# VH-VL binders against q9nrl2r1430to1533, part 39

Target 1, 104 residues: q9nrl2r1430to1533
Amino acid sequence: GGVHELSAFEQLVVELVRHDDSWPFLKLVSKIQVPDYYDIIKKPIALNIIREKVNKCEYKLASEFIDDIELMFSNCFEYNPRNTSEAKAGTRLQAFFHIQAQKL

## First folded at step 19 (VH-VL)

Design ee12
Fold by OpenDDE, look of step 19:
Structure ee12 (fold): chain C 104 residues (1-104), chain A 123 residues (1-123), chain B 107 residues (1-107)
Amino acid sequence: as target 1 above (104 residues)
Amino acid sequence: QVQLQESGPGLVKPSQTLSLTCTVSGYSISSGYYWHWIRQHPGKGLEWIGSIHRSGDTDYNPSLKSLVTISADTSKNQFSLKLSSVTAADTAVYYCARTDYEWGSFRFGMDVWGQGTTVTVSS
Amino acid sequence: DIQMTQSPSSVSASVGDRVTITCKASQSIRTYVAWYQQKPGKAPEPLIYDASSLQSGVPSRFSGSGSGTDFTLTISSLQPEDFATYYCQQWYATPYTFGQGTKLEIK
């Protein structure tokens, strides 16, 4: 763990953010654009929040970091039907994440 | 400058397969977010046929009666459309188009179009 | 499927006029809307993306607005080259769907 794990989490977040399918996940969903989002999603999360938690060393275990990323995708698929642009992007980004996470 | 050009037979017989190719120049298809096929029946509006993502994932319009297949060839910088078992209803101008990706944002729209190619389905 | 109801189907206007075209989605689609201009015998050309962003090279007299279900394309002062057919399109979900089109004609 320690510094090496922190660097690994940081690098993975950077790679996720740079991915072309990251656009639904960069920031929290806008309540203005999606008024009912927070009525449905009770644990909202986004890549900027996860990045902040990494920077603050809030993840003690890799499993905690992975859980937050998976929560992010779970929220996307819970709210967005499969044929939406967000769900499609999420599906591809999650696949990318699963590959990269094996390196942790 | 990015340019798209449709090519293929302008005449197809009923029940045959319509096959078109979009050749992209000045830009790698591997860099585009989505690559699209759109058609326009004579005197009518626009209809989305399908798209292919840079990853190879495809999406098709389920309202089309014909079987749609879209594929990409990065070595030729082309992507293609196939419509099986065509009828007179498939007579239209066919366009290929691009959706580009800008970091941090997805530009919802088709920013570059081909000139279109007319396909007539007739015996 | 998401329906994009475009209105009016046709409009007659004069050079210098302010023209407004509306597109209503059958459900909320956030800002995932594009607008296109098509002249006879030509391919559509992009005008607006993401509901309100001008495509490169598009004159500033064109503007887009809206979110949710109601979207608007506005031409502040109509020019001779603006007489054409205009289409909205949603990018929220597949199948991607277009409005029926609005034909802008000379009065």
Scores: ipSAE 0.899, ipTM 0.950, lowest interface PAE 0.4, mean pLDDT 95
Fold by OpenDDE, fold request of step 20:
Structure ee12 (fold): chain C 104 residues (1-104), chain A 123 residues (1-123), chain B 107 residues (1-107)
Amino acid sequence: as target 1 above (104 residues)
Amino acid sequence: QVQLQESGPGLVKPSQTLSLTCTVSGYSISSGYYWHWIRQHPGKGLEWIGSIHRSGDTDYNPSLKSLVTISADTSKNQFSLKLSSVTAADTAVYYCARTDYEWGSFRFGMDVWGQGTTVTVSS
Amino acid sequence: DIQMTQSPSSVSASVGDRVTITCKASQSIRTYVAWYQQKPGKAPEPLIYDASSLQSGVPSRFSGSGSGTDFTLTISSLQPEDFATYYCQQWYATPYTFGQGTKLEIK
């Protein structure tokens, strides 16, 4: 049911945040550090935002939650070349997510 | 206290495979973020060879002509470097090093180094 | 590959001097820079990580700064044990390239 899904979402977000490859995704990208980021990425998102949405019960379906997580990764790969530290971290974190998401 | 120590033959013949091992003590390699190999040609600067992530993912410097292989053995708390078909150009001091992780941020740098081991490629 | 152009290649200074070493990246690399000190016949030792974070045990006279393409290592008051070669390294993208090094010598 929905309650179980909510708990699963919370747990998954916690696991993602605690993952050592979460560092590119914990907060929105800094415009100071990356001035052109928001010229390219039109739907920015981060784990803190997703966590907030979970806490507010904004995800009614697992697909909605998964979509936001995938958006987070797609943004990373869209902006960062594959040989960057962010892309490498993102690749590993996404793989972890896909394994954990099978429980949803 | 974390300590890294390189080991392997100091002399390798051309066309052979250079094999080095980095033994880690005081810390589990499974806990580290990245483990690196670096070399320094005589009288020259530092060159990154490659790294292995705790997940097993590897990255190598494409500028190296030799085939690079880095692997980890968690049971021995070691990680290794192999360079195939070496030449005199591979003569250098080889270092292993660690990058650790601080939650919330990648500690961009190598915070622990081995003392280095000299490898000479000669007939 | 990302080039790290380190400057100067060598510098002569006296004890007590303020010394600044610069690394310029061929592209923006955020704050993903580390600095190392190497003395003759010894392994490099870490000084700075993430451009401005001081490694544990490193004297406070060492500091790092910069973001984007320009990075600096500063020694506020040079001590006798600081004469060595210094290297920067970028961690933005593989290969994780080093600067050419700066040899700090006694004037």
Scores: ipSAE 0.906, ipTM 0.957, lowest interface PAE 0.4, mean pLDDT 95
Fold by OpenDDE, fold request of step 20:
Structure ee12 (fold): chain C 104 residues (1-104), chain A 123 residues (1-123), chain B 107 residues (1-107)
Amino acid sequence: as target 1 above (104 residues)
Amino acid sequence: QVQLQESGPGLVKPSQTLSLTCTVSGYSISSGYYWHWIRQHPGKGLEWIGSIHRSGDTDYNPSLKSLVTISADTSKNQFSLKLSSVTAADTAVYYCARTDYEWGSFRFGMDVWGQGTTVTVSS
Amino acid sequence: DIQMTQSPSSVSASVGDRVTITCKASQSIRTYVAWYQQKPGKAPEPLIYDASSLQSGVPSRFSGSGSGTDFTLTISSLQPEDFATYYCQQWYATPYTFGQGTKLEIK
């Protein structure tokens, strides 16, 4: 059960990373390029961090994994207005995620 | 190798709908990240009209007075532009263009352009 | 909307000159800027993407720099074929606005 679930999380992260709209989410936002980001976003997260947590088996429940992914998108939409390239990419990637997450 | 070609009527009457098609060769539109329409009024600069993402999501320039509609036909490897209720102000050279995707990075820019097609709005 | 203000609107230069064109965004747009070259009667051609990345096939005398609000296109040594109009464009947010253009003319 746990090993299969871990595999599912890993596979989903791989699919998210490979998605063309993953570019805003691959790693944490650069403080240099976005100086005020961490003043606004208090729980920063990215796909590389989530992948690491998966690899370390830190997710005991699918809900925990999903929560982190949703947090990632929430952060994006909180910081980026809807007309930004990041928000647009996030919207599409989240939709993809929601479809894939049904398999968990 | 990748080529874009605009096509459509060069003359449109006021209040009619301007319709253009961009035919893509040497590359599948399904592989592109964004497909764009740009126009240039005579002697003026470039103006972004709108874009369509491979997913079908569209974005339009709200500054345009005409209703903009962009669509894609993967079976024909084409994408199209429609401007409703055109006026003389819509007279311009219209370009289609591509934005490609490099894994891990959005290549911010349009790397391939069509040669452009002139559209004149006149009675 | 994000405004892209190019400077200068026109510039006269000679072959071999170093030419600098600037584009200022009305707000921070990270590095999401592209530059294009357009010759009379022709379609624009891409020069730079993501502020500083040279498009394939573009001569190395062209370079882009900048982040935030201030961006620069530089031609290190102007060649005869470089006389044209140049445009910047932001890709931070829709509408993806262009600068008004810079016409580079022969002195």
Scores: ipSAE 0.907, ipTM 0.957, lowest interface PAE 0.4, mean pLDDT 96
Fold by ESMFold2, fold request of step 20:
Structure ee12 (fold): chain C 104 residues (1-104), chain A 123 residues (1-123), chain B 107 residues (1-107)
Amino acid sequence: as target 1 above (104 residues)
Amino acid sequence: QVQLQESGPGLVKPSQTLSLTCTVSGYSISSGYYWHWIRQHPGKGLEWIGSIHRSGDTDYNPSLKSLVTISADTSKNQFSLKLSSVTAADTAVYYCARTDYEWGSFRFGMDVWGQGTTVTVSS
Amino acid sequence: DIQMTQSPSSVSASVGDRVTITCKASQSIRTYVAWYQQKPGKAPEPLIYDASSLQSGVPSRFSGSGSGTDFTLTISSLQPEDFATYYCQQWYATPYTFGQGTKLEIK
């Protein structure tokens, strides 16, 4: 909602993309590399998709934007055990996101 | 060039704490993604001991339980290993290593290693 | 813990031979594998990261491949300086375990 919120969403997405723990989340998981991923994760999402939605003004509420980001992390933790490199990156990036989201 | 150098006592008595320091030259440890300790037992392969992330988060080999601590001192550009209650089984060559950062990729591997330091645990 | 099983445990080959070393993970680990070369009395040196990406300065005769559970390090034309022990290491989950090593001897 509104021009200021769209600018804040874009800035937050840019900061997430630039974070060194963003590597698992930049694009959707490859079906070829991870054949069972889409059997387990039914609502896949990644930072490139979220950024596209921000650019197209598809979020009406800040809560909708936040929900997509949290879905991204929830998918990571559902598919990946805690001791995996993906889950460790997800934990750190989510913590960073929570700090940045306070600025909204 | 990035250089890593292990230092510490080469001989440690059983039940004591093994303390090693890795001094990093030509690169800031705060810029690295992960910093690792690895050991190689006589006549055996390599064993990952643990790592410290640039954020300060640590990960340890469960086989060492609560015996291991890895910490970093950014002011001295060093990171260290403490292994408590050592036994003869902890006799090994100890290496420190780096995993570098590349945006968009966790570079799964250790791209720079120290020379290694031999630690013997004996009474 | 994820076990990394290398085969063969040792190999003797001639200069110019194509040599393959395999590493099998006890569970799927995507492409999260690194390969190292270790010469006697020296620290391991990186060869391959992320299953197939060549470390800087590594000769192009080295290549890596694989995904899931089966990974291969290939030396396309063996050189005398390639005498060493080779290790794989998985990076999927802690503890980041190594294979037991493959000793390559030049005939």
Scores: ipSAE 0.706, ipTM 0.894, lowest interface PAE 0.8, mean pLDDT 91
Fold by ESMFold2, look of step 19:
Structure ee12 (fold): chain C 104 residues (1-104), chain A 123 residues (1-123), chain B 107 residues (1-107)
Amino acid sequence: as target 1 above (104 residues)
Amino acid sequence: QVQLQESGPGLVKPSQTLSLTCTVSGYSISSGYYWHWIRQHPGKGLEWIGSIHRSGDTDYNPSLKSLVTISADTSKNQFSLKLSSVTAADTAVYYCARTDYEWGSFRFGMDVWGQGTTVTVSS
Amino acid sequence: DIQMTQSPSSVSASVGDRVTITCKASQSIRTYVAWYQQKPGKAPEPLIYDASSLQSGVPSRFSGSGSGTDFTLTISSLQPEDFATYYCQQWYATPYTFGQGTKLEIK
């Protein structure tokens, strides 16, 4: 045996959610708290949405799953300057993701 | 209960390296999110010097970046500050502090501080 | 660097008064503000994180509010032990700068 792709996507998402730098990425950015976010970020995505897409079997290829995760980080770095608390967390979580994604 | 305690020389000479250690008790340094050094200048208020993240990543005040090093020693449950080439302007009370971890909620603040140690830079 | 400007620099008040201290950031910092109390000769103590959340053990007479650039710390009924200097600090971006402090003197 081996690891089923659906189980691998779920396992990776769970590991990202449990990571101590996941706090900026757990839910979509609030339009009320950050009114200009959706003027700048046109393809918003967050871990809770990605996890639901895994649960509903909406990813047919590993590349589709990886693209959503990378979009999440790209959005973070587009909106947030690198010296911000969000961007620092994003940098560390993305590095963790790249290590774990090698399992796919 | 978690306690932080600064230690090091109270008097250093100009051009020398200031070396301070923060000893953490009642809590593993590996469990914290960030560990910080802050100083309070006579008449100039509080200044963030820098931080070390639990991953080992460091952030330094840009005004001090080439002069400052922060490191951690998990086996001794300590983290340290080195500030090179000190001048009288580095005379201050130096504090160490923690930002704790709570999953899903990065608490923006320093929730535990050391008692402070006075460092005087003079001939 | 993000400047944090506190107002007033000092205030004299009586026990029982409501006291409000403000902190203004030079740019929007969301809610990433902490407040500290420092008594003479002592280290700062945490009061508020994330603009409005009370640290554990802080009396309910303390409250914080604000987002963006304007933040307040309020003491609803001043007590004798509240004599101290109060600092705000932003956590949006490095360097994590402090306000210059507000000295609260009890008459």
Scores: ipSAE 0.711, ipTM 0.888, lowest interface PAE 0.7, mean pLDDT 91

Design ee12
Fold by ESMFold2, fold request of step 20:
Structure ee12 (fold): chain C 104 residues (1-104), chain A 123 residues (1-123), chain B 107 residues (1-107)
Amino acid sequence: as target 1 above (104 residues)
Amino acid sequence: QVQLQESGPGLVKPSQTLSLTCTVSGYSISSGYYWHWIRQHPGKGLEWIGSIHRSGDTDYNPSLKSLVTISADTSKNQFSLKLSSVTAADTAVYYCARTDYEWGSFRFGMDVWGQGTTVTVSS
Amino acid sequence: DIQMTQSPSSVSASVGDRVTITCKASQSIRTYVAWYQQKPGKAPEPLIYDASSLQSGVPSRFSGSGSGTDFTLTISSLQPEDFATYYCQQWYATPYTFGQGTKLEIK
């Protein structure tokens, strides 16, 4: 919960957004383009939402922040088979996240 | 500007390994998103052989999986195809290609292609 | 594997005509489709990515549309240099399969 922890969350979110494999995760999935997504994924989340929650100091614990990031990846792998371009990007971005999370 | 050029033997005997190299100029292969090999059989359509991601991860057409290896050499700014145990069915024009990345989106497509190199498999 | 079926296999048209070429995927692939133009003896050249986004340097008479399983490439006013073979390719999942091609010929 402290000020240094919150600035670390912001830095990590910025690094995730800048990563080349962030493209599936920047904004929520479009229901128009993917009509069944919200039938399968009950707790949707994306980097823009996580970044806003960091900016508003809505995370009280580091675990809450990490849980939202991991939920983002879990949703990706639940909806998308592993041979899909979405899942491949998710696998690489998650690996990058685990490296960056050592800084928390 | 960025250019891709295939090189390798034009004639390969059955059961041997086909080896091709794609040399990239005017662009670092470390900056690309995906690098691909594609082939086109005489008078026919295009077949994706496989790809290598800038991280080193590879994906191969399942029809060729045990026979194909794609690798990259960033120090030489090139990537390569090895296809083992070739037969006459592997006679084709072979292309290398790039998928570029623009921040905020994956550009689904091959935006730069080599000129192609003809490979004939014949005894 | 995701099959990409193009229609028609060939089309005859005149300069100035509007031409449409369709590509149907065997399953839903969102918008993950690219289109290419290939002239005889040459490598394919990119036209469209992500179903509807025009590749840099491609004339505005080319456009793409569609999502899910049905995709269309449109040339609004055919020019002499547009007579070629056109391919779609899906990028949803490996193997990244191509359509069989559509040959556009001078009428």
Scores: ipSAE 0.707, ipTM 0.886, lowest interface PAE 0.8, mean pLDDT 91

